# Designs tried in a protein design chat: VHH binders against Glutathione S-transferase TCHQD (TCHQD). Part 30

Target 1, 266 residues: Glutathione S-transferase TCHQD (TCHQD), of Arabidopsis thaliana (Mouse-ear cress) (o80662)
Amino acid sequence: MQLYHHPYSIDSQRVRLALEEKGIDYTSYHVNPITGKHMDPSFFRMNPNAKLPVFRNGSHIILDTIEIIEYLERIAEVSSGIEDATFNREVVEWMRKIREWESKLFTLAHIPDNRRLYVSKFLRMVVIARMAESPDLASAYHRKLREAYDTEDKLKDPGALRRSKDHLLRLLDEVETKLEGTTYLAGNEFSMADVMLIPVLARLSLLDLEEEYISSRKNLAEYWALVRRRPSYKKVIGRYFNGWRKYATLVKTWMFVRVRSLLRKY
Short names: E, the ipSAE of ESMFold2; O, the ipSAE of OpenDDE; V2, 0.75 times the mean of E and O plus 0.25 times the DockQ between their complexes.

## First folded at step 20 (VHH; framework vhh_7nfr_2)

Design t1 (from m1 with R98K K107R; at its last look DockQ between E and O 0.80; V2 from the best seeds 0.00; counts 0 for: pae E 4.6 > 2, unsure alone 62.6 < 65)
Fold by ESMFold2, look of step 20:
Structure t1 (fold): chain B 266 residues (1-266), chain A 123 residues (1-123)
Amino acid sequence: as target 1 above (266 residues)
Amino acid sequence: QVQLQESGGGLVQPGGSLRLSCAASGFTFSSYAMNWVRQAPGEGREWVSSISSSGGTTYYADSVKGRFTIARDNVKNTLYLLMDSLKSDDTAVYYCAKDWRYSNYWRPEFDSWGQGTQVTVSS
């Protein structure tokens, strides 16, 4: 089994948490979207949306996070012979609710404009170069350019930003209420609903927003402390929030982008 | 208010082909796995095929493998069943059915289905 992902991608973290919680072995391939590696033609042919993660089991490729998790539930159940009572309709409905929150717009709104625009220009130049190199993929690359401009327009729209924040607040309030009666999101046992939620909380932590969104909610704060003790969390997320790894990744990524931009070698 | 409407059935000769359609409304079609189920005269309902929410994964009953192709169009909110090499045993009312999951890697658990469309394969 192979996973193409990036350690700071929310959906990548969701799939990796699922894999670790189920004890499924996989080969990890890092693809850094800030460097444009997800736009390389070979990767793009597998995944014309250029989104992470990409899951492969032999010739079977799955691109949707929830579909990947459902696949993992099935193969774990078949291989163990034990049906998973914790994967039910409530779990899937929570997964759907959590996935509906648009994390990209929220994240980009917390990045300084000058760095964001520099990276955005770099990525647009990468896409243009790839269109020239691979004319058979040009329409798919053009769609990625349109998406990039649409995102920039949304960042200038105060209504879109307000709606994304309000959506998150409603989601966290609903979670806070649910956790009054249960240890985990969909009951008293850890489930794939928690796998979907934990990376949202980790993103808030990465953006230095814990106090505003997590610590202000007593049940959510206790939940956040609880789930960070899990071995899956430590391996998938905690390891990469270590200041050394975070700093090293930032430096390497920025140097790559700067050098390629200055040399015009996209 | 889930609505599923099947169409495209009819009378066909053995070895012939049909394309069934199912128009969906009242729910976010792209968020759910979809299924075809059939019921022959005097028989119970038999699962035929399933497709994941994205359309990336498909499953078929052994009786139809290699002859039927399930497909979906998430822009048009429409489910399809392309039936080739039809046999008399394929004569049934065909229903489209909604599952609560994004994919169908488990046994189907339908929570909604349509009125059905008759397929008759004459000898």
Scores: ipSAE 0.264, ipTM 0.683, lowest interface PAE 4.6, mean pLDDT 87
Fold by OpenDDE, look of step 20:
Structure t1 (fold): chain B 266 residues (1-266), chain A 123 residues (1-123)
Amino acid sequence: as target 1 above (266 residues)
Amino acid sequence: QVQLQESGGGLVQPGGSLRLSCAASGFTFSSYAMNWVRQAPGEGREWVSSISSSGGTTYYADSVKGRFTIARDNVKNTLYLLMDSLKSDDTAVYYCAKDWRYSNYWRPEFDSWGQGTQVTVSS
């Protein structure tokens, strides 16, 4: 089994958490979306949406995050001979609800404009270069370019930004209410609902928004403290986000993008 | 409220082709696996085909493998069943059925049904 992912990708974190929690071994491949690696023709042919993560088991390729998680649940059941009672309708409903909030716009809105615009321009140049190299993929690359411009337009729309924020607030309030009665999101046992939520909280922490969005909610704060103690969290997210480590990958990526831009090597 | 509406059924000769459609509304279509189920006269309901939420994974009953193709358009909120090389035994009411999960890695569980569309294969 192979996973194409990036440590800073929320959906990648979700799948990795699921893998770790289930004790499933996999081969890890890093694909950095900021450097445009996900736009390489070989990868792009397999995944024309250019979204991470990509999960592969033999000839079976799964591109959807929740489908991957369901696949992993099924593998675990078959291998153990035990049906996982925690994977029920409530869990799936929470997974769906959490996924409805798209983190991309929110994240980009909290990145300095100069850096954000620089990377955006770089990625557009990468796509254009790839399009020239692989004309057979031109239509799909054009779609990605359009998406990039749409994203920029949304970032200039205060209404769109407010809607994204409000959506997050509603989600966190619902979570706060739920946690009044249960240790974890879908009950007193850890489930794949938590796997979906944890990367969202980690993102907020990464953006230095923990006090505003997490600490201000009593139950959520306790929950956040609890889940960060899990070995899976430490391995998947903690090792990248804790302390000075969060800057290491970012700086490296930034320098790489800058050098390539200067050299016009896309 | 979840609504599923099948269309495209009709009378066709053996060896002919039909395309069924199911229009979905009242839920996030792209978040659920979808299914086709059929019921022949005097018989029980028979599972025909399933497709995952993203359309990346498909399953077929042995009786229709190689002849039927399930597909979906998540932008149009529509499920399709392309039926080729139709046989008399394919005569049935065909139903669109919604799963509560994203994938079909388990036995399908249906929480919503359409009204069905009649398919008749006769010379």
Scores: ipSAE 0.860, ipTM 0.934, lowest interface PAE 0.5, mean pLDDT 94
ESMFold2 (binder alone), look of step 20: mean pLDDT 80; pTM 0.817

Design t2 (from m1 with T57I; at its last look DockQ between E and O 0.65; V2 from the best seeds 0.75)
Fold by ESMFold2, look of step 20:
Structure t2 (fold): chain B 266 residues (1-266), chain A 123 residues (1-123)
Amino acid sequence: as target 1 above (266 residues)
Amino acid sequence: QVQLQESGGGLVQPGGSLRLSCAASGFTFSSYAMNWVRQAPGEGREWVSSISSSGGITYYADSVKGRFTIARDNVKNTLYLLMDSLKSDDTAVYYCARDWRYSNYWKPEFDSWGQGTQVTVSS
């Protein structure tokens, strides 16, 4: 089994948490989306939306995060011969609800404009270069270019940003209420609903927003402390939030972007 | 309120083709696996085809494999079934059905159905 991902991608973290919680072994391939590596033609042919993660098991390629999680549930069921009672309709409905929150717009709104725009311009130039290199993929690359402009337009719309924040607040309020009666999101046992939620909380922590969004909610704060003790959290998320590893990643990424921008080699 | 509305059925000669459509509303179409199920007169319901929420994974019953193509348009919220090389055995009411899951890795478990559209293949 192979996973193409990046440690700071919310959806990558979701799939990796699922793999770790189920004890499923896999081969990890890091693909840094800020450097544009996810748009190299060979990778892009496998995944024309250029989204992470990409999961492979033999010839079976799965691109959707929740479809990957359901595949992992199915494999575990077949391997053990036992249906997983913690994977049910309530769990899938929580997964659906949590996915509906637009994390990309929210994240980008918390990055300084000059840094964000520099990376955005770099990535658009990478897409343009790849279109010229691979005419057979031109329509898919063109779609990615349009998506980049659409994102920039949303960032200029104060209403879109306000709706994203309001959506998150409603989601976290609903989670807070649910956790009054249960240890985990969909019951007293850890489930794939928690796998979907934990990376959202980790993103808020990464953006220094814990006090505003997590600590203000008693049950959610206790939940957040609890789930960070899990071995899966420590391996998938915790180890990448330490200062040295985070610092090394930022330095390598920025050096790559600056050098290639200066050389106009995308 | 979940609504599924099939269309495109009709009377066709053996060897002919039809394209069925299912317009979806009242839910986030792209977040559900979708299915075609048919029921011939006097028979039980027979699963025909499934497509995952993203459209990336398709499955077909052996009886229709190679002749039918399932597709979805998540922008237009529409499910399709392209039926080629139609045979008398394909005569049935065809239903659009939603699974509560994103994928089609399990035996289908439907939580919503359309009204059905009649396909009749004359001999």
Scores: ipSAE 0.705, ipTM 0.887, lowest interface PAE 1.1, mean pLDDT 88
Fold by OpenDDE, look of step 20:
Structure t2 (fold): chain B 266 residues (1-266), chain A 123 residues (1-123)
Amino acid sequence: as target 1 above (266 residues)
Amino acid sequence: QVQLQESGGGLVQPGGSLRLSCAASGFTFSSYAMNWVRQAPGEGREWVSSISSSGGITYYADSVKGRFTIARDNVKNTLYLLMDSLKSDDTAVYYCARDWRYSNYWKPEFDSWGQGTQVTVSS
């Protein structure tokens, strides 16, 4: 089993958490979306949406995060000898609900404009370069380019930004209410619903928004403290986000992008 | 509102080919496993094929393996069934059906259906 992912990707974190919680071994491949690695032709042919993560098991290539999680659940069930297992509907409903909030716009809105625009321009140049190198993929690359411009337009739209924030607030309020009655999101046991939520909270923490969005909610704050103690969290997220470590990867990536840009090596 | 609309059915000779389409609307198509189910005259509904949300996993009934191919285009919100080497026994109304899950690793559970499209295989 192979996982193509990046430690800072929310969906990558979700899948990695699931793998760790289920005790499933996998080969890890880092693909940095900021440096444009996900736009390489070989990777792009396999994944024309250029979204992380990508999970591969033999001939099975799965591109959807929740689908991957369901796949892992099934593996775990089969390994345990359960033949007619049913997937918990409440868990799936929460996973779906949490996924409805798109973190990309929200995250980008909290990055300084000079850095954000620099990376955006760089990535567009990468796409253009790849398009020239692989004409057979030109249509798909063009779609990615359009998406990039669309994202920039949304970032200039105060209404779009407000909608994203409001969506997050509603989600967190619903979670807060749910946690009044249960230890975890889908009950008193840890589930894949939690796997979906934890990276969202980690992102808020990374953006220095923990006090505003997490600590202000009593049950959520307790939940956040609880889930951070899990070995899976420490391994998947903690090792990258704790203390000074969160800057190491970012600085490295930034320097790499700057050097490539200066040299016009896209 | 969830809508599924099948098309592409018709009359075809044995050994012929047909391509069915199912246009989806009213929901995030890429977040659901999709299925084809058929019903022959006087018979119950029979599962034909399934495809996971991202299209990475496909399943087929034994009766259609090697002849039918399920596919999806998540950009166009469309499900397809390519039917080759058609037989008289393939005559049925073909339905597009949504599973409430992202995958079909379990027994299919359908929560939405199309109106169906008639496929008739006759000489």
Scores: ipSAE 0.856, ipTM 0.932, lowest interface PAE 0.5, mean pLDDT 94
ESMFold2 (binder alone), look of step 20: mean pLDDT 82; pTM 0.829

Design t3 (from m1 with Y59L; at its last look DockQ between E and O 0.82; V2 from the best seeds 0.82)
Fold by OpenDDE, look of step 20:
Structure t3 (fold): chain B 266 residues (1-266), chain A 123 residues (1-123)
Amino acid sequence: as target 1 above (266 residues)
Amino acid sequence: QVQLQESGGGLVQPGGSLRLSCAASGFTFSSYAMNWVRQAPGEGREWVSSISSSGGTTLYADSVKGRFTIARDNVKNTLYLLMDSLKSDDTAVYYCARDWRYSNYWKPEFDSWGQGTQVTVSS
């Protein structure tokens, strides 16, 4: 089993958490979307949407995050000898609800404009370069370029930004209410619903928004403290986000992008 | 409210082809595995095919494998069934059915159904 992912990708974190919680071994491949590695033709042919993560088990390739998680759940069930087991409906409903909030726009809105625009321009240049190298993939690359411009337009739309924020607030309020009655989202046991939520909270922390969005909610704050103690969290997210470590990957990535831009090596 | 509406059924000769469509509304279509189920006269419901939420995984009953193709367009919120090399035994009402999960790695569990569309294969 192979996982193509990046430590800072929310969906990558979700899948990795699921793998760790289920004790499933996998080979890890880092693909940095900021440096444009996900736009390489070989990777892009397998994943024309250029979204992380990508999970592969032999000839079976899964591109959707929740489908990957369900696949892992099924593997765990089969390995345990449980026949005719079904996934928990409440868990899936929470997973669906949490996924409805798209974090990309919210995250980008909290990055300084100069850095954001620099990376955006760089990535567009990368895509253009790849189009020239692989004409057979030109249509798919064009779609990615359009998406990039659409994202920029949304970032200039105060209404779009507000809607994203409001969506997050509603989600967190619902979570807060749920946690009044249960230790975890889908009950008193850890589940894949939690796997979906934890990376969202980690992102808020990374953006220095923990006090505003997490600490202001009593039950959520307790939940956040609880889940951060899990070995899976420490391995998947803590290793990269704790203390000074959160800057290490970002600085390296930034330097790499700047050097490539200066040299016009896309 | 969840709505599923089948179309494309009709009368066709043996060996002919037909394309069924199912228009979905009232929910996030791309977040659900979808299925085709058929019911012949005097018989029970028979599972025909399933497709995962992303369309990445497809499954078929042995009776239709190699002849039918399930597909979906998540932008148009539409499920399709391409039926080739039709046989008299394929005569049935065909239903679109939603699974409450994203994938089709388990036995299908349906929580929503369409009204069905009649397919008749006769010379």
Scores: ipSAE 0.888, ipTM 0.947, lowest interface PAE 0.5, mean pLDDT 94
Fold by ESMFold2, look of step 20:
Structure t3 (fold): chain B 266 residues (1-266), chain A 123 residues (1-123)
Amino acid sequence: as target 1 above (266 residues)
Amino acid sequence: QVQLQESGGGLVQPGGSLRLSCAASGFTFSSYAMNWVRQAPGEGREWVSSISSSGGTTLYADSVKGRFTIARDNVKNTLYLLMDSLKSDDTAVYYCARDWRYSNYWKPEFDSWGQGTQVTVSS
């Protein structure tokens, strides 16, 4: 089994949490989207949306995060011969609800404009170079360019940003209410609903927004403290969110982007 | 309100082809696995084919493998069934049905159905 992912990608964290909670062995390949490596032609042919994660088991390639999680549920069930009672309609409905929140726009709105625009320009130049190198993929690369410009337009729209924030607030209020009666999101046992939610909370922590979104909610705050004690959380998220590892990743990424921009070698 | 509306049925000769469509509305189409199910006169409903929410995985009943192709367009919110090499025992009402899951790795469990479209294969 192979997973192409990045430790700071929400959907990558979701799949890795599922893998760890189920005890499934896999080979990890890091792909840093800030450096444009997910846009390399060979990777792009396998994954035309250039989104992470990409899951592979033999010739079977799965690109959708929740389809990957359901696949993992199924193979664990087949291997053990035991149905997973914690995977049911309520869990899938929570997974669907949590996924609908637009995390990319929210995240980008909290990055300083000068840094964001520098990286955005670099990535657009990477796409343009790849389009010239691989004419057979030009249409797909053009779609990625259009998506990049559309995202920039949304970042200038205060209404779009407000809608993203309001959506998150409604989601967290529903979670807060649910957690009054249960230890975990879909009951008193950990489930794939928690796997979908935890990376959202981790993103808020990464952006220094815990006080505004998490600490203000009693049940959610207790939940956040509880789930961070899980071995899966520590391995998948906690390990990469400590200051030393964040710093090292930032330095490597910035150095790569600066050097290639200066050399105009995209 | 979940709505599924099939179309494209009709009368066709043995060996012929048809393309069925199912227009979906009232829900996020791309978040659900979709299915085709048929019911011959006087028979129970028989699962025909399924496709995962992304379209990445397709499954077929043994009776239709190699002859039928399921597809979806998540931009147009439409499910398709391309039917080739039709036989008289393919005569049935064909229904579009939604599973509550994203994938088709389990036996289907349908939570919504269309009204059906009649396919008749006769000389």
Scores: ipSAE 0.741, ipTM 0.900, lowest interface PAE 1.0, mean pLDDT 88
ESMFold2 (binder alone), look of step 20: mean pLDDT 82; pTM 0.834

Design t4 (from m1 with N104Q; at its last look DockQ between E and O 0.92; V2 from the best seeds 0.82)
Fold by OpenDDE, look of step 20:
Structure t4 (fold): chain B 266 residues (1-266), chain A 123 residues (1-123)
Amino acid sequence: as target 1 above (266 residues)
Amino acid sequence: QVQLQESGGGLVQPGGSLRLSCAASGFTFSSYAMNWVRQAPGEGREWVSSISSSGGTTYYADSVKGRFTIARDNVKNTLYLLMDSLKSDDTAVYYCARDWRYSQYWKPEFDSWGQGTQVTVSS
């Protein structure tokens, strides 16, 4: 089993958490979307949407995050001979609800404009370069380019930004209410619903928004403290986000992008 | 309210082709695995085909493998069934059915159904 992912990708974190919680071994491949690695023709042919993560088991390739998680649940179930009681309708409903909030716009809105625009321009240049190198993929690359411009337009739309924020607030309020009665999101046992939520909270922490969005909610704050103690969290997210470590990857990535841009090596 | 509406059924000769459509509304279509199920006269319901939420994975009953193709358009909220090389035994009411999961790694569990569309294969 192979996983193509990046440690800072929310959906990558979700899948990795699921793998760790189920004790499933996999080969890890880092694909940095900021440096444009996900736009390489070989990878892009397999994944024209250029979204992370990509999960592969032999000839079976899964591109959707929740489908991957369901696949992993099924593997675990078959291997153990025991039906997983934690994967039920309620769990899937929470997973669906949590995924409805798209974090991309919200995240980009909290990045300084100079850095954001620099990376955006760089990635567009990468796409253009790849398009020239692989004409057979030109249509798919064009779609990605259009998406990039669409994202920029949304970032200039105060209404779009407000809607994204409001969506997050509603989600967190609902979670807060749920956690009043249960230790975890879908009950008193850890489930894949939690796997979906934890990376969202980690992102808020990474953006220095923990006090505003997490600490202001009593039950959520307790939940956040609880889930961060899990070995899976420490391995998947903690090792990258804790303390000074969160800057190491970002600085390295930034320098790489700048150097390539300066050299016009896309 | 969840709504599924099948269309495209009709009378066709053996060896002919037909394309069924199912229009979905009232829910996030791209978050659910979708299915085709058929019921012949005097018989029970028979599973025909399934497709994952993203469309990346498809499954077929042995009776239709190689002849039928399931597809979906998540932008148009539409499920399709392309039926080629139709046989008399394919005569049935065809139903669109939603699974509450994203994939079909388990036995299908349907929580919503359409009204069905009649397919008749006859010379």
Scores: ipSAE 0.878, ipTM 0.941, lowest interface PAE 0.5, mean pLDDT 94
Fold by ESMFold2, look of step 20:
Structure t4 (fold): chain B 266 residues (1-266), chain A 123 residues (1-123)
Amino acid sequence: as target 1 above (266 residues)
Amino acid sequence: QVQLQESGGGLVQPGGSLRLSCAASGFTFSSYAMNWVRQAPGEGREWVSSISSSGGTTYYADSVKGRFTIARDNVKNTLYLLMDSLKSDDTAVYYCARDWRYSQYWKPEFDSWGQGTQVTVSS
């Protein structure tokens, strides 16, 4: 089984948490989207949306995060011969609800404009270069270019940003209420609903927003402390969110982008 | 309020082709696996085909494999069934049905149904 992902991608973290919690062996391939490597023609032909993660089991390729999780649930059932009681309608409904929050817009709104715009311009130049190099993929690359401009337009819309924040607040309030009665989101046992939620909380921590969104909610704060003790969390998220590794990744990525931009070699 | 509305049924000759559509509203269409199910007069309902929420995987009953194609358009919120090489035993009311899951790795569990569209293959 192979997973193409990046350690800071929310959906990548979700799939990796699912794999680790189920004890499923897989081969990890890192693809850094800020350097534009997810736009390389060979990867793009396999994955025309250039989204991470990409899951493979032989010739079977799955691109949707929740479809991947459902596949992993089914494999675990077949291998064990036991239906997984922690995968049920309530779990899927929580996964659906959590996915609906737009994390990309929220994240970008918390990055300084000068840094964000510089990376955005770099990535647009990469896309343009790839369109010229690979005419057979030009329509798909053009779609990616349109998506980038649409995101920039939403970042200029104060209403869109307010709606994203209000949505997150409502989601976390619902989680807070649910955790009054249960240890984990969909019951007293860890489930794929928690796998979907934990990367949201990790994103808030990464953006230095724990106090505003997590610590202010007693049950959620206790939950956050609890789930960080899990081996899956430490391996998938904790390892990559410590200061030295985060710093090293940022420096390497930024140097690559600036050098390639300066030399006009995309 | 979940709404599923089938259309495109009709009378066709054996060997003919037909395209069924199912317009979906009142829910996030792209977040659900979708199915076609048919019912011949006086018979029970028979699962025909499934498609995952993204459209990335499809499944077919043996009786229709190779002849029918399921597809979805998540922008238009529409499910399709392209039926080719129709036979008289394909005559049935065809229903669009929603599963609560994103994929069909398990036996389907349908939580919403359309009213159906009649397909009649004349002999």
Scores: ipSAE 0.689, ipTM 0.884, lowest interface PAE 1.1, mean pLDDT 87
ESMFold2 (binder alone), look of step 20: mean pLDDT 81; pTM 0.819

